# Ledger of designs, part 180: miniprotein binders against a7ua95r516to809

Target 1, 294 residues: a7ua95r516to809
Amino acid sequence: ASLSLLSISDLVPDLQFIFFWMSNAIEILYFIQQKSPAYMQTIELMDDKAGSKESLLSATISANEEAMTILEEVIMYTFQQCVYYITKTLYVVLPGLLDCNPFGTEPSSEQCRRAAGVCVCAVCVMPEAVRRVVSVFQTTSDLLQQYQVHSEIQSQMFAYLFFFTNVSLFNQLIDKGPARGWFQRSRVLQIQASVKILLDWAKGAGHNHLAQKFFAKFCSTVTILASPPQQLSQMSWKALCAEHPSLKPVQLHRILTQYQLMAELGPLPIWQPSSEDEAYIYRTVDLLESFENH
Below, E stands for the ipSAE of ESMFold2; O stands for the ipSAE of OpenDDE; V2 stands for 0.75 times the mean of E and O plus 0.25 times the DockQ between their complexes.

## First folded at step 14 (miniprotein)

Design bh15 (at its last look DockQ between E and O 0.89; V2 from the best seeds 0.78)
Fold by ESMFold2-Fast, scan of step 14:
Structure bh15 (fold): chain B 294 residues (1-294), chain A 81 residues (1-81)
Amino acid sequence: as target 1 above (294 residues)
Amino acid sequence: SKVRITIEVEGPPEIADIIAQVIKWLAQEAGAEEVEVRVEDGRVTITITGLSKRMAKYLLKIIKYLAEKYGVKVTYEIEEL
């Protein structure tokens, strides 16, 4: 419980050693994978009786395979420890992203310097809440670079962190959004701008592909909520599903229903499924159980 | 602050020996000043000298995880140098 109150900077001293051992295990595993064939060839070249030579070769193969399996367990353990501590920190800072205003009047000096004359970027600032989330990702990137963790492992870690962020933000928006006022258009546009700051960071860090893949569900949700109601009311259910393949039909239906409920308070067109569309939604009954658990 | 760690691994020789070898490789890659492995009476003893106390702490967490995962018994002693 107390651990969830720590900032990412408070965890760096401990995370450094976990990354250190993960990196060491990866290097040893890679060395064995690269050098094992050469050592086996050395054994094969020995001037020995066929039976004893075969026994030695077989024993060497088995020992190397078992050692590699143990090293993989070390890598998985240290990887999961890093993810555990980092996601605990993310969980604490992520709600602030849904409740901040990036259109505030406090632009960074860097944003102002890029615009000669009128500061075009002054309309959008990095709120403290967004900065805290970016700081977690940046610190993770810095540690991966510092300990020279292989690019494949780095990609896997950011894939997991983006997936976690996406699911956490989606669940919070869907479960608490209506009560918190987050479905109001002005708030949705603020959320969209804040998410863009995260996606821009990911692109700058070389993780654009991962961000596009793992933020798809939350981005689709925000896009729908930011869409003009008249545009949504003109689309068929099939077309809506096709535009948002990252959302399960039941999830999309819930989002649209909540959006329409808010729209009933104003002079906005209301989307309604056709009889065919309604049948399609209910033919995916297995997805209801999954959605309710999430 | 630097430490000396003495680790005893007890279990089936097939797995205990390989776990000890992996521990040795991890310590050597980390820059330990000395790593020694001894096998006596069904026990494997690993002595690691020259890791910092913090590095040693996290290595021991890894060793404890491996011991639980593979069903071997591990005991250890830490001595500050």
Scores: ipSAE 0.759, ipTM 0.947, lowest interface PAE 0.7, mean pLDDT 80
Fold by OpenDDE base, look of step 14:
Structure bh15 (fold): chain B 294 residues (1-294), chain A 81 residues (1-81)
Amino acid sequence: as target 1 above (294 residues)
Amino acid sequence: SKVRITIEVEGPPEIADIIAQVIKWLAQEAGAEEVEVRVEDGRVTITITGLSKRMAKYLLKIIKYLAEKYGVKVTYEIEEL
């Protein structure tokens, strides 16, 4: 019950402190890394009182290495906490993306109405369900920038969030799609449009490569399902495998089977898995994506 | 509101001293007005003055995590200023 009401805005106050400490720890780590060589050189230049210099150098190196290790732990912990809170919010809003009709007239966001009448910004024209997802990513981006988090850590954060989003959307589509009618062409086209808006945002935010990489499975699934029967029925199993390498054989087989059922197509020999893939199409354990593989 | 945090770290000196140093750096970077580290009888005491209550609370979460990870005992007191 309480999770359904959780917005990213509600988490911002807590996230701010996590990002603050993460950023501080990163800054300290870099500072130590940069100064360590200079400190070592300074010790090396000191007058060698018999054995004291080497011992001091060794002790200083060890202490700095240990301190850096602890700082890395702080960074990892704070990073994990950020991811934990952000993914909780994503978990709440992502299902709405699959049910979204981006072609419908949805009212403009309350925020844009309050500020300047009719806002025509890209975010304001987004469907509410898409805007909620984008808002999570945008808030994350804003916080990362606000606290001047190193670009590598930003990339890692978005990589994980896109990974999580892809896994969540893919698994939901595969598992619940047939029952919810998400495999119907009209619904698939809605999903495709919604995802395109998200990808366009990611591109605009400078994360195009990461988005393309981590959304590959979901995008491939949607692309196949959005394909007209006349076109898809002309594609062999091998051709589909080659065009959609992100999909495991079991996943592709499931998608095609459900597509066939939805489109009321008869048996299509051309979609028959190769002899090499035949053993893999029954590996149901590989059907859904795991959150642990990141 | 600003707080004064007193943190006591008990453990092997090699670990406790380093943890204390890292906490000191974190607190200083966070804009603490004063950070004092005292080492007495195998116990390291860190006194941090001038952090906000919320910042301090989260720092304590970090410290608790580190304490659990490195097997050191940490106790703390928070005083509102």
Scores: ipSAE 0.737, ipTM 0.929, lowest interface PAE 0.6, mean pLDDT 90
Fold by ESMFold2, look of step 14:
Formats: C-alpha cells, sequence, structure tokens
Structure bh15 (fold): chain B 294 residues (1-294), chain A 81 residues (1-81)
C-alpha cells in the first residue's frame, strides 16, 4: 500500500456506483409510495364475499411497510458510504487551508498576470489548498446532479460535509495551532481569507444556509483571533459568549488564552469567566469536537 | 464485463422473503437481464444475471449490510459471463 495523497478524482470511478445504487433505491421507494395508495384503493373497491378486506389490506400494508423500511436502510447505508469516502478526501486536504497563503504569488497566478494585462492578479486566483477543498465539494455536487438525487438528500449530504469540515478545521487549529504557529495574527488573517473563499463557493452553490449553520464554531474562532487588540480587550467574557454562542466555555477560554499570548497583552488574564462558566473552562473533554453527530 | 450473482439468504422466512424482494427490485431497476427468486427449505436464493462486475460488487456490499442489520446469513457466488 502506497501513502499517496488521496484525491476525489481517484474515488469517482467507485463513488459513481455508490451514488447509482443510492439513486436507484430512492427511485424504487418513491414508486412504491405512489403505488401503495393505488393498490389499497383497488382492494377497497373489490367486493369480498369470502373474506375480510381488512385482513388482506393489513397483510399487504405490513409487507410493503417492511420492504420500504429495508429500502430506507439501503438508502441510509449508501448515503453513509458516500459521505465516508468523500470525507476521507476532505480529511487529507483540509489541513492545507491552515497553512496556505491566499495573498501569495503561487505559480498558478502567473497565468492570470500574463493573460490579464492590467489587473489585480491575486483577485483572480484561488490558492491550491482551497482549490483542493472546493474540488471535493464541486465533484460531490456534480455527482448528485448527474444521478438526479433528490434535493433534500443533496442538502443532507452537504450538511454532513460542512459539519465534517468545521470539526476537522477547528480541532486541528486548537490541537496543533500552538506548535504550528497558526495563532499568529498574520496566519489567522490568511486563514480567515481562505475560509471566506470557501464560504463564497457554498453561497454560489446554493448552500449558504448550511454553511452559515455548520461553520459557525470555526468562523467564530477565527473572528476572535483576527480581532484588533484594542477592540477585543474591551469586550467582557459575557459579551464574547453572547457574540459567539457556538463556542463552549473551555473552547472560548483556550482561544482567548492563545490570543492574549500572541498579542503580547501580558500575563494577567484579561477575560474573567462568569461564575456559571468557571466550572466549565477546564473541561478538557469538551475542548475538541466529536465527528459523531446526534 | 457482465456477471451472474447467486445469493442465498438464510434466516426467519418472513424477513428473508422481504429482503429478497428488495434485492429483486434493486436489480430490476438497475437493468439486470434476469432476476430469479427461489424459496426452498428455509432458504431464499436470488440469481441476478447481466449486471456489470463493479455494479454487482457494490450491490453485494449493500446485501451484506442488510444481512448484518437483520440477523440473516448471506452467502454468494459470482460467475463471469
Amino acid sequence: as target 1 above (294 residues)
Amino acid sequence: SKVRITIEVEGPPEIADIIAQVIKWLAQEAGAEEVEVRVEDGRVTITITGLSKRMAKYLLKIIKYLAEKYGVKVTYEIEEL
């Protein structure tokens, strides 16, 4: 087994078959749901001299309901398999957002400079690390459209992908940020710009509501870290909790501790947790997010 | 390349019959050339002819998932045509 970088394009040949079976199962479920009312209506119109229509109807309904339940399990399984494979590629490419410079002059930006003549070349360029993440989302969108997957299921899939993205980015920032220098203000501003590009893709793709909902924790983290010291130092703990309700007390405390360190605001804690939150700021078990969704 | 899959489902008869019906629907909707279901001595045998090898691979993964979920035993054979 080689430790090659997994890309979404390498998975498409297999993913298309999983998407096919998911779409196939959805179509069958839809057909059965339409047929069941018609079949029941036909049975009710029958004159039954030798038996109970209720007994025949009950047996038919029970069999169809069991079959529909099993078919729903097929849909859930194939959905989970799609998400599993797609999130494996996301897991590999997402850390790059924390290391990339969206304001840089990458080799891909030279093409824009030469072709445009007089323009702001950086405005036309998406950093490679961001392109890799967007490619996963765009390929997923293309497959969902190719197989005509119902829009509700498409929304559920992107909800999972955005949830996964938020958890992965947040956990890596919190867990590895001190050692990797990601809490330095210049890096935070670069991270903020990279995330904005990703949010813009989600808005253009019709998933703005989902992205706003599921990126809230990571976005709050970056917003705090990017804030000017003059502004943030004058905000109380209570005000910060109110502005950033997605952050747990232990998470907010850790973020503010790193902010104070990197902004060189001295050793005395600036933000004093409320009495209610004091018990929670040291709950390390709550620091990182779970990939499990209730 | 096309294959023939022979699947045997062993378990409580009512649940095995319903699982077999769902598998039959899935295969028919996918464009299988032939789908045959036989019931004998507490076993349900499903024969699906004309799916591609890759299509059959992922159908079998679905069937194995259902087997574990519903507590039935599934064995299968794949024959290339």
Scores: ipSAE 0.761, ipTM 0.947, lowest interface PAE 0.6, mean pLDDT 83
ESMFold2 (binder alone), look of step 14: mean pLDDT 85; pTM 0.823

Design bh16 (at its last look DockQ between E and O 0.92; V2 from the best seeds 0.79)
Fold by ESMFold2-Fast, scan of step 14:
Structure bh16 (fold): chain B 294 residues (1-294), chain A 81 residues (1-81)
Amino acid sequence: as target 1 above (294 residues)
Amino acid sequence: SKVRITIEVEGPPEIADIIAQVIRWLAEEAGAEEVEVRVEDGRVTITITGLSKRMAKYLLKIIRYLAQKYGVKVTYEIEEL
């Protein structure tokens, strides 16, 4: 795919057809689900002709179940296609979120109204990198609303997009963060502010519960890295595990080790792993999150 | 720009018939002007008239996925109206 085609706005013409067919399949499936119980009840109320009623009931159940299964395959296929193209766009724009400075001056003031003497304020400033990510989520929300996709499917799509975003950001931060300087306190505070903009968007869009659930790992990581040294040094390993249950022992240990190095704290016995967790700390296969485990 | 799509589904009649029925329902919900289904010699032919070319292309992509998933053979032709 070319980079110019990775803009979410460039994908809208293609995505609209996929959303259209997904919505149609969902509507048909719900229609069959609504009709099936009533039709089965009608057959049950028919005269029992020693196999005639049973044969008709069996054939109707079989035909309806096969049709529903085929429609579910259509829904799954179109859902996966939408997710594929949307996450491919997210993959390109997400690294920029870790490099941007939300406390800096935004070159584009168009987001803040100019008419009637409206001034640009700090609360209206959003980095272009954050705006690109928000645009992907907003466009997805708009398409789901335009095609009247059922709320459960909408929730499933945002659950996956938030899961993908969380894994992508977490893996980038853990794997490349030390070399990129992203573990420096000033950079972590910038990352935290950028993530807050995404979480605020999700809350405004009615997806606060999903955002809290699926961003937990990245949010825990950023929270730890943003903690003052005096506060963090007072927390035991047990307390940190309890506060950050989304982090695996190896992940928590890696984060604390990087924090110790960047803050120049030296060795701290307070962050000693439990004997049960010690075996897992050195399992490199568990360090990075898989996109496939969900 | 509107098209006519002719789709032939070949496979076990029970599965082919249900796939054809689902395709018909999808096309009708999409606002196709005419949808015709014919069953002859174990082949199901679906003729869909009046979908836009771009909508029709995505429907065919879905149909190809279903053909692979259910082990039926699908052939199709598109005619611009």
Scores: ipSAE 0.705, ipTM 0.932, lowest interface PAE 1.0, mean pLDDT 81
Fold by OpenDDE base, look of step 14:
Structure bh16 (fold): chain B 294 residues (1-294), chain A 81 residues (1-81)
Amino acid sequence: as target 1 above (294 residues)
Amino acid sequence: SKVRITIEVEGPPEIADIIAQVIRWLAEEAGAEEVEVRVEDGRVTITITGLSKRMAKYLLKIIRYLAQKYGVKVTYEIEEL
């Protein structure tokens, strides 16, 4: 099947089994962790016949530790599989977010039409491109809840998904933005509005802190690009660095350079990097974000 | 459809026995109707009855991953019930 046709709904049947086994492994792990002290105490209370107690205790501890290690591997494997499938779907739908015009009257989604009434829920009023992205996250949330996955694992999964989303959107914006006109103020405002809808969803889903943390770089980029020329031209390099600490000097420099070109601004001395940052603005290797650094 | 899975684990007893134990726990937690573990001459045989074919297939993926990670040989047979 063409990757372009892959929806999160198509992966749900497989994801369900992965989440099932992940949840089960977590439950077993916690059970062992909770019972391990009681087992040790029981062995400790046994009559010490000629060192047999210490040997039994050591063997039991070792066996439990090894079993827990294997369970952790199962959890990690299943977690990685979930992330792999979910990120594949994100990869397909995320580019649509950058091209989305949230201010357009796009017709309500087919899902809302199946409900006998006009659903005015926040998801139903979302632009289709945003709704597709939100649907991936919502489906993930629903599955995590359905299988009662531990809250820490849920947080880790959303952290990674937001990380992946930020990296993907940021890299696409930086790399393809100039060519696709995404640096134009009107287009940037569309992107900003679309991202706000996503962030609002994340807030409503209880992931506000994670979203703010992991989307910081993309949001900073969009904020700079959305700034009026009159306002942005009054901000020094140092001020911009301080206001947008998530951006590396090379990234900020690239954004400002492209903004300058788009806005047809002449060279702005106020945007000149500091002597300290001058060496870093040419580190093109640091321009795009890596997926491996998480 | 429900299946019967027979899994054979070959390797050092210290690893094979623990893997078998973990598989047993996973199967039991998954609602298997019957889980049997037999240890003979360094070979551990696990028989799981009552899982769905899809659940069983994914469990086998997990087991295969573990087998590769821990350097044990795993073979399996699936019978539809």
Scores: ipSAE 0.738, ipTM 0.929, lowest interface PAE 0.6, mean pLDDT 90
Fold by ESMFold2, look of step 16:
Structure bh16 (fold): chain B 294 residues (1-294), chain A 81 residues (1-81)
Amino acid sequence: as target 1 above (294 residues)
Amino acid sequence: SKVRITIEVEGPPEIADIIAQVIRWLAEEAGAEEVEVRVEDGRVTITITGLSKRMAKYLLKIIRYLAQKYGVKVTYEIEEL
């Protein structure tokens, strides 16, 4: 059960059958829903004098509704199983986005530097840790398309995967960032570049709206941390809240405190919370996000 | 790689019959060669012939989930063809 044995490619043989049964159940549900009104109208148009018509109609409606409820439960169960296995692989690969170094795993940076002195090439732009995350998203997309899963279900699955990714990255950055040096500007700029690659993947895959919605908290955090001191110092607390509505007051306060410390802007607080928000900036219970808010 | 699954559902007849119908639909849509449903004294027996072993494995997981959710008892036997 080592972590090296839990890559997404190792799970595809099992995932493909879970996706099959999910798609199978969806198609049956759609068929019943599409035919049920027509069949019910045909029974209702029957002009027989026996109570059999009304008894048959009532029994048919009740049986179909109960069967559709069970089919919806099958769809929910199979969806949850897909998400469970996929997020297990995401959980393993996501921390690397915060620690990634374009030159840390492979010597490609030496070749780029030797060829052009100091340069950034395609290999230096996509760190290994980012490639592992993109591989999970791409494999999921390929499976959904292979089994012709309805587009709404595909969107729901990516909404959850993006939500999971955002919560995982945000919580680790906030919780471990001071000890790991992740609030240093050079580190934040590398993280920002890595997140851009993920956002570009989502846009190319047709999920731009979902990524904008569900990465908002992490993206806002990185945007603030990456801002030049001259620009950020000119923004008021109210302006920052308006520009980053995904951040709770305690979260914004923590991010700005770390920013001021790392930028060495002195001990006097630059950003003064409104009196309304001041009641909330120390609510530590609201600092980290729950994986169950989706 | 094809199997025969024999599934016995015990529980309130209304729920057992509906679960059996859903299982029948799932198996037929998946391309099972035969699906037989037999009802005897509050027990429903479903025999599904011609699914691959891997297909059957995950169908049985779905059936066990439904059994837990709806409070019915499910037993099964798998026979390789």
Scores: ipSAE 0.765, ipTM 0.944, lowest interface PAE 0.6, mean pLDDT 83
ESMFold2, look of step 14: ipSAE 0.762; ipTM 0.941
ESMFold2 (binder alone), look of step 14: mean pLDDT 85; pTM 0.822
ESMFold2 (binder alone), look of step 16: mean pLDDT 85; pTM 0.820
OpenDDE base, look of step 16: ipSAE 0.729; ipTM 0.926

Design bh17 (at its last look DockQ between E and O 0.84; V2 from the best seeds 0.76)
Fold by OpenDDE base, look of step 14:
Structure bh17 (fold): chain B 294 residues (1-294), chain A 81 residues (1-81)
Amino acid sequence: as target 1 above (294 residues)
Amino acid sequence: SKVRITIEVEGPPEIADIIAQVIRWLAEEAGAEEVEVRVEDGRVTITITGLSKRMAKYLLKIIKYLAEKYGVKVEYRIEEL
């Protein structure tokens, strides 16, 4: 099946089983962790007949530790499988976010049309491209809640998904943006609006801190590109570095260079990197974000 | 449809027994109707009855992953009930 046709809805049946087993493994792990001290105390209270107590205690501790280790592996495996499937769907829908015009009257999604009433929910009023992205996150949230996955694991899941989303969007914007006209102010404003909708959703879903943290780089890039030339041309390299600490020097330099080209600005001396940063602006290996650094 | 799955684990007893225990817990937590564990001559046999075919298939994926990670041999059979 072409990846292009894969919706999150198509993966839900498989994801349900993964989440089920993940949740079960977590519950068992916590149960063992909670019961282990009580069990050890019970053994400690037993009459020490000929050193059997210490051996039993040691064997029990070892067995529990090994069992917990295996359960952790199950949790990690199932977690990774969830991430794998969810990120595949994100990979398909994220490019649409960059091409989205949120200011256009796109017709409401078919899903809301099936309800006889005009649903004015925040999701129904979203542009289709944004809604598709939000749907992946919402489905993930719903599944995590449905299977009562521990809050820490939920946070880790969203952290990774936001990380992945940021890396994907950032890399696409930097790599393909100039060629696709995404650096044009009008397009940037569309992207900014689309991302704001996503961030607003994340805030509403209780993931505001994670979203702010993990989308920082993409948001910084969009903020710079959305800035009016008159304003941005007054900001020094140092000021921009200070305001956008999530951007590496090479990234900031690339963004500013492309901005200059797009805005038909001549070379701006104030955007010249500092002597300290000059060596780093040529590290093209650091230009794009890596998916492996998480 | 519900299934009966029989899982045979071959390996060092220290690992095989623990894996079997974890599988038992997972199956029990999943609402299996019956879970039997038999240990004979260094081979652990786990019989799980009452899981759905899809649940069982995914459990087997987990078991396969564990088997590969811990270097134990796993064989399994699935029977539809």
Scores: ipSAE 0.730, ipTM 0.926, lowest interface PAE 0.6, mean pLDDT 90
Fold by ESMFold2-Fast, scan of step 14:
Structure bh17 (fold): chain B 294 residues (1-294), chain A 81 residues (1-81)
Amino acid sequence: as target 1 above (294 residues)
Amino acid sequence: SKVRITIEVEGPPEIADIIAQVIRWLAEEAGAEEVEVRVEDGRVTITITGLSKRMAKYLLKIIKYLAEKYGVKVEYRIEEL
């Protein structure tokens, strides 16, 4: 950070223009897609000498295809710019979600006044760190709605933002969790409660399906770590893999090993990887998730 | 504050003309008061009047991206009204 970007509000003036141009490009693209067949039909109905009509039709098809491609480039560029600025802000505020205590109560007047929404009391119960993350998603939703961006593009944007959030939180928890004490049960329960607030926001915003899909890995991780030792010790490796298909063998093994250490459990009698998976549990390159959208 | 921007696109006619057309459509959809396109041999000039300064600056950022992507030369001028 070093006193760089600290608030989504600072970006809103610039983001408004990016969303504005993205929306305009989308509308133009769809208009051309609808009008192109009608225009071609009009050319086909014109009286013309042999060859002239074919030449005009061919040239018009080529020009329209190139124009649509250029508009797709404009849409991609503006979409990428929006995602870049939004995810840069998320990256700064997301670690706070792993460190905050949603069971603690110290609502500030500033928190209630700054989040001048419909319900002041609801804002006061949300930890500041969670409020900052929710604010980024809410501002994105507001801008998409303000500029009437098509629902398909809205879904793509939140799919990517949820994907980014999931990867960021998962990687931080797995990589830094042991050293930060984040695998301690009391801390895991706080993380679980904080994540629930974020997921509840997503549900309220109409993005429940996307949130369930793209947060699966982080949610599985938190669910395992929050499980009672007695319940978890009764499950086989195969059963755990079946319940958490989003986790790779190396990831599941790391989580269970840390759970055992933090819960002060004895040997792992039942969490033995299959012979098929055993080779893969030692592949460090597969431990952390990539931010690449591929 | 409102501005007038003049954009000159230089490159192969088949791509320069289409880029100019897309720029015209973008400006018109954005509510520009006036959009004029003039074609000279090897150059297309687009004059856009009535966009806000901030709107125009971001449009120029998009145009610069397209120029780099498609290998055309773009020069522009901004004039406050």
Scores: ipSAE 0.749, ipTM 0.943, lowest interface PAE 0.7, mean pLDDT 81
Fold by ESMFold2, look of step 14:
Structure bh17 (fold): chain B 294 residues (1-294), chain A 81 residues (1-81)
Amino acid sequence: as target 1 above (294 residues)
Amino acid sequence: SKVRITIEVEGPPEIADIIAQVIRWLAEEAGAEEVEVRVEDGRVTITITGLSKRMAKYLLKIIKYLAEKYGVKVEYRIEEL
């Protein structure tokens, strides 16, 4: 039952064993990879008289390659299992980021909003909804550290988690935003501040580059929606596409349409899509992102 | 607390032997007390003694994944020590 898995803390007992086997397989794989040159050097020192040296070398290379392939499958499977369970909790908690108010009370909240263009972690209160998401990322980081998972695999895991987070937040915003009031300017500024708290966590955790790369679509969306009307109305369709290459034409068109509605702007000629993009702006099949594109 | 798991792998000998070797390495690095591999009539039997019940449970999930991936049949049983 999916509702019984709302908290990452409930999953830690099971995740610990999956992380253990993943780390175990990784260590064995890299041990075999490191030993291969030494073993081949030992074989080269052998007597060539019977040709056994070449037969042994060929057999050991083939056996090691097949075993390493199987270990890679084990690593992939356990990695996918970790991600599967972790993303189940993310899927449930992520929509709350779109509803929360990181500014809270008047004096502190107003200062946090004013500082939205700078570090928000030093000024803003962390809302419960943001804390729940950060808890998932932090627990994942703690498990990776506890089991000494190779840094390359740690990076791949957070790359996927950030990708998943981006898709989930973007799809929820686009799909449910009008009904939930998420395109109202005050709401967009709250969302922007919440996202900056997540980005600040990622930066402090050593994942700034990954977060910048994989959050790009959602961040672009919020950046556009948060822009002042005087500034945004001076940017052409072509300029917006160039500044936000992560957005598909149908996505950018939808975002601008919602912006016009909330700002009570009429249609702007400068936002008319290029002729090549006009073919794509109403393709609703391309509006939402797939969780399988990673 | 600790268990003995018996895994029978039936399929192409080349794949079954390599899977068995990988399972042996995984179990030994995890701290299994004993690992035995037997080959009889195209069937590979792996007996792993001394893992915790939960460790064995997740190892078996890995083995079932490999079995499906490589088209190999697996049967297993768990005995508490």
Scores: ipSAE 0.731, ipTM 0.934, lowest interface PAE 0.7, mean pLDDT 83
ESMFold2 (binder alone), look of step 14: mean pLDDT 84; pTM 0.819

